# VH-VL binders against Sulfurtransferase Alvin_2599 (rhd_2599), part 4

Target 1, 107 residues: Sulfurtransferase Alvin_2599 (rhd_2599), of Allochromatium vinosum (d3rpb9)
Amino acid sequence: MVNEIDSESLSQRLADTEDVLLVDIRTPAEIAQGMIPDALQLPMHLIPIRMSEIPKDRDVVIYCRSGARSYQACAYLMQQGYGRVLNLRGGIIAWARHGLPIVAPEG

## First folded at step 15 (VH-VL)

Design p6 (from g1 with light chain S93R)
Fold by OpenDDE, look of step 16:
Structure p6 (fold): chain C 107 residues (1-107), chain A 120 residues (1-120), chain B 106 residues (1-106)
Amino acid sequence: as target 1 above (107 residues)
Amino acid sequence: QVQLVQSGAEVKKPGESLKVSCKASGYTFTSYYMHWVRQAPGQGLEWMGIINPSGGSTYYAQKFQGRVTMTRDTSTSTVYMELSSLRSEDTAVYYCARDFYGSGSEGDYWGQGTLVTVSS
Amino acid sequence: SYVLTQPSSVSVAPGQTATISCGGHNIGSYYVHWYQQRPGQSPVLVIYYDSDRPSGIPERFSGSNSGNTATLTISGTQAMDEADYYCYAWDSRTYVFGGGTKLTVL
């Protein structure tokens, strides 16, 4: 039901300067340890009230630690009419395992 | 120190409306979401809804949709929860609770609760 | 509607470990939070985001969440820990509390 994208495919799309919005739904503590560059930080429990920040007219990739929570988030958004959301398969764990860039959050 | 002070107890009749206030202090009022949760006597906690920092967006539990209204006044640092068409089953202690998002390691904070009794 | 299931009561002797479960289908795919409520008092957040502990909460409180069960663990249980405990989560649609667990310290 939920569409997914793997780390390599996502990295390639980002490198090609494709208009993709990344959304990080992990905890602040997790984010403090590192995040994917330029990701929107949006706590999972606030998605119902902040989903207006998520565009419907562009591709959106939602990620968490392992892909489990973000999968559920995507499912919810799809029910809300978001047809272009994708779950990052394997989460940031898979992203890091592939040696893809992770940065410390600003603050 | 963070404080959430709620309005006093109320007695209502069926069909009336209640409006509970929650005055916040000790933190940046416009930086935190606020929840409302109620608890019937001897029962568990029941989530009612959430309002964003600006007051321009709300999300209510389906059970209360169409009957609950949450607002906030920045000038007085106060959040309000109004529940209409009251029934005896609405008898409960009503709590405001500051969301833990944005608080870091502080967690959340709760008001002292407001008892509302609905009786004919 | 999504339901979080807790045991109605748990009893432990002082100094022993108390374990309170919160069951829900695929609950490990959600963040679970735990609230403590002593008689006549407002709830207090003791665990959030499955296992994070707010400042001021004793280290004997810990949490975990995987599969179909989230768990609150209280090691070295003390008399002051006697209270009702509620699990809480966003279920990908709404916010839900468990039914609550009365923890008795014998």
Scores: ipSAE 0.725, ipTM 0.912, lowest interface PAE 0.7, mean pLDDT 95
Fold by ESMFold2, look of step 15:
Structure p6 (fold): chain C 107 residues (1-107), chain A 120 residues (1-120), chain B 106 residues (1-106)
Amino acid sequence: as target 1 above (107 residues)
Amino acid sequence: QVQLVQSGAEVKKPGESLKVSCKASGYTFTSYYMHWVRQAPGQGLEWMGIINPSGGSTYYAQKFQGRVTMTRDTSTSTVYMELSSLRSEDTAVYYCARDFYGSGSEGDYWGQGTLVTVSS
Amino acid sequence: SYVLTQPSSVSVAPGQTATISCGGHNIGSYYVHWYQQRPGQSPVLVIYYDSDRPSGIPERFSGSNSGNTATLTISGTQAMDEADYYCYAWDSRTYVFGGGTKLTVL
C-alpha cells in the first residue's frame, strides 16, 4: 500500500523545517507553469536510471499533477527498497487549491 | 545540428561479441541520456537499455542483463553498446537514440542504425 | 516480456481520421510516446508525454492517454503518413514499445 500525505500536512512539515525531500515527476512543460519550491525535478520516465538521486534515509514526497502518476512512482520505488516515500494526495492541483506556494522552476 | 553517427554493418558468428559505436555531435554530449534499441528484420522495436554519459550509469532491459554492456567515452563523444554470446536471433538493426528530456520542443534524435547479422 | 497492445494494421482513406490504439493496464498513469517509422528509416518521435508534439510534426497529429488506452490520432490523413507507428512508455517495470501498427492510406 502506498503511504500518502495531504497538502496541509506537507505544508506543516515544511514549515517545521522537517528533513523532507520533494520530487516533481511531471514533464518540463508542466513544470514550466510552476512547481512546489525546492522540489527535485525528476521526470517519471527517468526514474529507473536516476533513482539513486532519491535518498532512502529521509522522508521523500513524490508529486505529479493529480497524484495518479506519483502513486505509481511510489509503488515502484517501494519495490526497489525505498521505504520512506509518500505520495502527495491530489498532487500540485490540491497544493495550489490550498493557496500554497508555487514557484518558477530553477532547473 | 545534432547528429548520431553509428559504426558500419557487421557480420558475426554465434558466440562472438558485438560492439556498436554511436558518435554524437552538435550538442553537449554529457547533458542527454542515450538509449539503445534494436529491430529484428520485419519485426518491431525492442528497447535494450539507457546510459547517462555524464557518470556512465546504466539501466538495462531484463532480457539483456548479463549480456549487454553500455559505455561511453566523453573525450570522443561516443557511446558504445556491446552484446556478448551472440545468437542468430540477435540479428537486427541496432539504433542509438538521444532521449527527449532536455531537448525542449525538438524531441529526440536517432542514429542511422547498424545492421548486425549473426550467422554460422 | 510486457508488450503494449496495438492493432497490427489500420487502413484509412485520404483526408479521413486515423486512430491507433495502445493498450496497457493502467497506462493512463504513465506517459506514452509515439514513433513513426517509414520503411528503411529510423523512427521519428511524433508525440511525447501523451499529447505534446515536437517541432516539425504537423498539428494533425495528436495524442491522448487515459485508463487502459493511449491513442494516436491523425486527422486529415495524407499518403505521406503511411508508416509503422509504435507507442512507447516506461510502465513501472521496463521501457516498452508496443508491437507496432502499419497505417495504410488508400
Scores: ipSAE 0.819, ipTM 0.937, lowest interface PAE 0.9, mean pLDDT 94

## First folded at step 17 (VH-VL)

Design u1 (from p2 with light chain S93Q)
Fold by ESMFold2, look of step 18:
Structure u1 (fold): chain C 107 residues (1-107), chain A 120 residues (1-120), chain B 106 residues (1-106)
Amino acid sequence: as target 1 above (107 residues)
Amino acid sequence: QVQLVQSGAEVKKPGESLKVSCKASGYTFTSYYMHWVRQAPGQGLEWMGIINPSGGSTYYAQKFQGRVTMTRDTSTSTVYMELSSLRSEDTAVYYCARDFYGSGSEGDYWGQGTLVTVSS
Amino acid sequence: SYVLTQPSSVSVAPGQTATISCGGHNIGNYYVHWYQQRPGQSPVLVIYYDSDRPSGIPERFSGSNSGNTATLTISGTQAMDEADYYCYAWDSQTYVFGGGTKLTVL
């Protein structure tokens, strides 16, 4: 079963300065329209070759547009031994709906 | 500008190994992932694996796990694919293909293909 | 291992709209890419990330992906569009091509 976190809870954990890594698995074109601050940009189709960039010893929140693709990514990563991955429920759409920060990409 | 030039056609016997080269030019070799894809005569495309030329990490299709090895030489901007324990079902055109990630709007690029025939 | 199901062939008259389907369970939860392969040539990416077009691909090529079906649409189909078309995706277990669709322009 994939663990999930909602936008409000994630925002609170970031406000509490918890050590959480965000991973944006959307396309470069989607990210160019805005992303959650400080997220690692890791397109979904490259997860198998790039998953070593995701730590196993920290909480990691994976997100996409709506949460559907990132749910599948979390399931895969859990099978690969990533026990601390969480899907952002509702994706960046839900994040934006709550008025939470969206920034331009830096990389 | 961007070119992927593969080694020439080969004829092999069952049980031998195959090693195809793919020489890249016209771009920063280590900035783009490289796939290998094959196509048996009259059949569709089959994905074999991917290599990151920066550092040399790989991910292989399960069907080829244990038989395939992908390597690179950054000094010659060349990717290699080796397939061992060949059988007649491995007769195919083998392609290298540069992944579209990092290309902006350019898409991807494919080598010309290498025909490998495995016969008794 | 996952299978992407495509029709073996699609036939259209010049100027008509061609649609090529790519069926897969929950394929809408993954990104689908499309390749064109003309006889004797290497494949060419025509759509990636469901609906993006590389530069040099005509606007008459479009893509969509939802539910269990991704679709490549070619409007105003021309004789030069006659080729094999493959969908391609990472499905969270493997990278997979569809079986291919031969587009014939009569």
Scores: ipSAE 0.800, ipTM 0.933, lowest interface PAE 0.9, mean pLDDT 94
Fold by OpenDDE, look of step 18:
Structure u1 (fold): chain C 107 residues (1-107), chain A 120 residues (1-120), chain B 106 residues (1-106)
Amino acid sequence: as target 1 above (107 residues)
Amino acid sequence: QVQLVQSGAEVKKPGESLKVSCKASGYTFTSYYMHWVRQAPGQGLEWMGIINPSGGSTYYAQKFQGRVTMTRDTSTSTVYMELSSLRSEDTAVYYCARDFYGSGSEGDYWGQGTLVTVSS
Amino acid sequence: SYVLTQPSSVSVAPGQTATISCGGHNIGNYYVHWYQQRPGQSPVLVIYYDSDRPSGIPERFSGSNSGNTATLTISGTQAMDEADYYCYAWDSQTYVFGGGTKLTVL
């Protein structure tokens, strides 16, 4: 079972601490429309080859548009020994719906 | 402008190894992942693996684990794919393909393919 | 292993619409890409991320993906569209191609 966190809980946690890594697995086109601040951009299809960039000793929240793809990504990472990954329930859609901050990507 | 030029056709015997090269030009070589895909005669496409821009990391299809090795040489802008313990069913056209994620609307680029025939 | 299922062949008259399906369990949760391969040529990306077209690909090519089926649609099919078409996706484990569909333009 993949652990999940909702937008409000994530927002509160990010306000309280910086010990959470956000990972955005969406497409460049999606990210160009806005992203959650300070998220690591890691395309879903490159997770197997880039997962060494994802720490195992801290909480990692993975998100996509609606939470469906990121759920699968979390499941994969769990199979690879990641015990502290969480799926952002509702994805960035829910995040935005709650009025939480979205920024343009750098560059 | 972007070109992927692969090495020529090869004939191998069972048990031997093949090594196909893919020379890239027309773009920043160290900025793109490279895939290898093969296609047996009259059959479909089969993904083999991916190598990262630096060549320091690879991810292979489970089918080829332990038998395939992908490398790249930055100095020559060339990616290599080696397949060992060849079998007759390894007869195929082998393609290198630049990952399209970084290119987006530009699409991806494929080599012209390299036919490798494995026959006793 | 995750499997993408395509019809082996599809036939269409010139000017008509061709539809090629790619079936997979919950494939709508993955991004699907489509490749065109003409005889004796390397594959060419015609649709990426379900519905986006690379530059240079005619507008008559379109794609969709939902539920258990991704679909490549070619409107106003032309003789030059005769080719094999492959769907392609990352299934959270590895990359997978469909079995391919031979499109014949009658």
Scores: ipSAE 0.819, ipTM 0.932, lowest interface PAE 0.6, mean pLDDT 94

Design u5 (from p2 with heavy chain S57N)
Fold by OpenDDE, look of step 19:
Structure u5 (fold): chain C 107 residues (1-107), chain A 120 residues (1-120), chain B 106 residues (1-106)
Amino acid sequence: as target 1 above (107 residues)
Amino acid sequence: QVQLVQSGAEVKKPGESLKVSCKASGYTFTSYYMHWVRQAPGQGLEWMGIINPSGGNTYYAQKFQGRVTMTRDTSTSTVYMELSSLRSEDTAVYYCARDFYGSGSEGDYWGQGTLVTVSS
Amino acid sequence: SYVLTQPSSVSVAPGQTATISCGGHNIGNYYVHWYQQRPGQSPVLVIYYDSDRPSGIPERFSGSNSGNTATLTISGTQAMDEADYYCYAWDSSTYVFGGGTKLTVL
């Protein structure tokens, strides 16, 4: 089973300066509408070839729009030996609903 | 304009190796992932693998693990796909295809295909 | 192994709407792409990320994906739309094409 974290808990951990990597697996068009600050942009379909960019020795939170796609991504990574990946429950929708910060992507 | 030009048709025997080239032009070669897909005569498309822009990383379909090698040469803007231990079932048209990631609304681009026939 | 299931063939009269399905377990949790392949030609991407349309692809092409089925819809079907159509996705295991659907315009 995939481990999950909610928006408020994630926000608290980030505020406490915990070493957590955020990974956004949404499409470029979705990301252009706003993203969680400092998230790594990693399209879902490129996860197999880019997962080396995801560390295994730190907590990693993967998110999508609603949490459904990122759940599948987490499941895959767990099968690949990633024991510290978490799915953002509710995705960026829940994040935004809680009034948490969203920024435009760089570049 | 974006073009992917592949090497010509080949005839191979079982046990031999094939190596198809895909020369890219009309775009920044080192900015796009490249796929290889094959299609047996009268059959559907079959994904073989993907290589990243730098050529430093690949991901292959499990079916071809240990038998396929994808490489790229930045100096010539060419991607290669080598398949060893050929069997008759490897008879197919082989395509290179530029991944749509990075292209925005342009979509992806495919080579014209390379027919490889494996027969005794 | 994960399989994307397409009907082997679909027939439509000119001007009518063609619908091609792509079935897969929880396919709605993945992005589905669609390729068109005319006889003797290389495949062409017609829909990507479920419903996005590349430049140059007619607006009559549209896509959707939810639950266990992705769908390619061609409204106002024309003779030039006669081709094989393949759905494609990464399914958290491998990249997979559907078996393909031959669309015949009667």
Scores: ipSAE 0.886, ipTM 0.950, lowest interface PAE 0.6, mean pLDDT 95
Fold by ESMFold2, look of step 17:
Structure u5 (fold): chain C 107 residues (1-107), chain A 120 residues (1-120), chain B 106 residues (1-106)
Amino acid sequence: as target 1 above (107 residues)
Amino acid sequence: QVQLVQSGAEVKKPGESLKVSCKASGYTFTSYYMHWVRQAPGQGLEWMGIINPSGGNTYYAQKFQGRVTMTRDTSTSTVYMELSSLRSEDTAVYYCARDFYGSGSEGDYWGQGTLVTVSS
Amino acid sequence: SYVLTQPSSVSVAPGQTATISCGGHNIGNYYVHWYQQRPGQSPVLVIYYDSDRPSGIPERFSGSNSGNTATLTISGTQAMDEADYYCYAWDSSTYVFGGGTKLTVL
């Protein structure tokens, strides 16, 4: 039921300059250790009050550490009418193991 | 330093409305989310809703949809919780609580609580 | 309806380890937070994001969360730890407190 995307496919879409929003739902302590470039920092427990920051009219990739929590977040957002959310399979761990870019949080 | 000071205890009758204030000080009011939580005498904690003081958007527990309204006044750094159509089951201590997001390692902060009694 | 299930009470002798459970289906896929409430006082956050401890909370407080159970552990339990303890989470449906556990130090 939840659509997923793997790290390789996401990396290719970003390289092709597709208009895809990344959302990091991890804790500030986790993000301080590194995040995917340009991701919106939106902790999981604030999704209900902050979901208006997530667009419905473009693809949105939600990620966490391993993909388990972000899978739940995607399921919730779909129930709230977000039809274009995708879970990053394997989370930032899989992203990092593919050697893909990780940056310090902005600000 | 951070302080949440709530309005005083109230006695209400069934069918009336209550409105509890929570005045914040010691931090940037609009940078932190505020929860409302209640606790009936001798009972556990019950989450009611959350407000973003920046912009004023809210999210309420389903149980309170249609009866609860949360607002804020940025000029006085105050959040409000209004509960309408009161019943005796609404007798509780009502707390405001600042969410821990953005606090680093400081955790969250709670107001002193406001006892609202709904009787007769 | 989703509920966070806690035992109503736990009793331990001073110096022993207290363990307070919080049961919920797949709760390990969410973040669990723990509050301490002494009689007549506002709650105090003792663990957040499963296992993080706010500044000023003693190291003897720890937390874990996996599968269907989150656990608050207090090692070397002291008389001042006697309080009600609540787990709390957003479970992708609602924000929910557990029913609370009264910890008695005898």
Scores: ipSAE 0.803, ipTM 0.932, lowest interface PAE 0.9, mean pLDDT 93
Fold by OpenDDE, look of step 21:
Structure u5 (fold): chain C 107 residues (1-107), chain A 120 residues (1-120), chain B 106 residues (1-106)
Amino acid sequence: as target 1 above (107 residues)
Amino acid sequence: QVQLVQSGAEVKKPGESLKVSCKASGYTFTSYYMHWVRQAPGQGLEWMGIINPSGGNTYYAQKFQGRVTMTRDTSTSTVYMELSSLRSEDTAVYYCARDFYGSGSEGDYWGQGTLVTVSS
Amino acid sequence: SYVLTQPSSVSVAPGQTATISCGGHNIGNYYVHWYQQRPGQSPVLVIYYDSDRPSGIPERFSGSNSGNTATLTISGTQAMDEADYYCYAWDSSTYVFGGGTKLTVL
C-alpha cells in the first residue's frame, strides 16, 4: 500500500522547514503551466534510470496532476526499497484548489 | 538536422556476440537518453534498454539482463549496444532511438536500423 | 508481464475516421505514446504523453487515454496513413509496446 499525504499536511510540513524532497513527474508541458516550488523534475518514464537521484534516507513526496500516476510511481519505488516515499493525494490540482503556491519553472 | 546513423548489417552464428553502433549528429549528444529497440522479421517492436546522457547508467529489459551491454562514447558521439550468447531468435532489425524527453515538441529520432541475422 | 493489447488490423476508407485502441489494466495511470511504421521504414512518433502531437505530425492525428484504454484517432484518413501503429508505455517496471495494428486504407 502506498502512503499518501494531502495538500494541507504537505504545506504544513514545508512551512515547518521539514526536510522533504518534492518530485514532479508530470510532462514538461504540464510543468510549464506551473509547479510546486523547489520540486525536482523527474519524468515518470525515466524513474528507473534516475531513481539514484531520489534519496532513501529522507521523506520524498511524489506528485502529478491528480495523484493517479504518482501513485504508480510510488508503488514502483517502494518495490525498489524506498520506504519513505509518499504520494500527494489529489496532485497539483488539489494543491492549487487549496490556494497553495504555484510558480513558473526555472529555465 | 538530427541524424542517427547505425552500423551495417551483420551475420552471426549462435553463441557469438553482436555490437551495433549508433552515431549521432545535429544535436547536443550529452543531453539525451538513448533507447535500443529491436524488431524480428514480421514481428512487433521490442524494447531492449535505455542509457543516460553521460553513459554512466543503464536500465535493461529483464529479458536481456546479463546479456546486453549499452555504452556511449562522447568523443565520437556514438552509442553502442552489445548482445552476447546470440540465438536464432535474436535475428532482428536493431534500432537506436533518441528519447523525446528534452526535445519539447520535436519528438524522437530513430536510426535507420541494423539487420542482424543469427544462423548456424 | 504487463501487456498492451491492440487489434491486429483496422480497415478504413479514404476520408473516414480510423480508431486504434490500446488496452491495458489502468493504462490511464500511465503515459501512452504512439508510433507509426510504414513498410521498410523506421518508426515515427505520432503522439506522445497521451495526446501531445510532435511538430510535423498532421492535426488529423489525435490521442486519448483513460481507464483501461488508450486510443489513437486518425480523422480524414489518407492513403499515406497506411502503416503499422504501436502503442508504447512505461508500466512502472519496464517499457512495453503493444502488439501493433496494421491500418489498411481501402
Scores: ipSAE 0.879, ipTM 0.948, lowest interface PAE 0.5, mean pLDDT 95
Fold by ESMFold2, look of step 21:
Structure u5 (fold): chain C 107 residues (1-107), chain A 120 residues (1-120), chain B 106 residues (1-106)
Amino acid sequence: as target 1 above (107 residues)
Amino acid sequence: QVQLVQSGAEVKKPGESLKVSCKASGYTFTSYYMHWVRQAPGQGLEWMGIINPSGGNTYYAQKFQGRVTMTRDTSTSTVYMELSSLRSEDTAVYYCARDFYGSGSEGDYWGQGTLVTVSS
Amino acid sequence: SYVLTQPSSVSVAPGQTATISCGGHNIGNYYVHWYQQRPGQSPVLVIYYDSDRPSGIPERFSGSNSGNTATLTISGTQAMDEADYYCYAWDSSTYVFGGGTKLTVL
């Protein structure tokens, strides 16, 4: 089963300075319109070759636009031994709806 | 201009290995991922694997695990694909292809293909 | 491995619209890319990330992806569009090409 976290809970964990890595698996065009601060930009189609960049010893929250693609990414990573991945429920849309920070990518 | 130039056609016997080269030019070699794809005569495309030329790490299709090795030489901007224990079903045109990630709107680029025939 | 299902062939008259399907379980939860291959040539990317078009690809090429089906659409089909077309995706277990669709323009 893929573990999920909602926007409010993630925001609280960040406010508590927990060591959580965010991963944005969206396309470059989508990211250009805004992203969650400090997220690692890792396009979905490159996950197999780039998964070594994702730590196994930290909580990792993976997000996409709505949570659907990132759910699949989490399922794959769990099968690859990544036991601490979480899907952001509702993706960046839900994050933005809660009024949480959105930033421009570093170019 | 981006160019991928592959080594020439080969004829192989069953049990031998093949090694195809793909020389890149016109771009920063280590900034883009490289795929290998093959196509048996009259058949569709079959994905074999991907290499990151920066560090040399790879990811292979399960079908080829244990038989395929992909490497690169950053001093010559060349990617190699080696397939061992050849059999007649390995007869195909082998392509290298630069992934589209990082290309903006350019898309991807493919080598001209290398025909490898395994017979007799 | 995951299977992407394409019709083996599609025929259209010049100027008409061709549609080529790519079926896969919940393929709408992944990104689908499309390649054109003319006889004797290397493949050419015509659509990536479901619906984006590389520069140099005519706007008559478009793509969509939802549910269990991705679709390549070619409007105003021309003789030069006669080729094999492949969908391609990473489906969370493997990278896979569809079986290919031969587009005939007659």
Scores: ipSAE 0.782, ipTM 0.929, lowest interface PAE 1.0, mean pLDDT 93

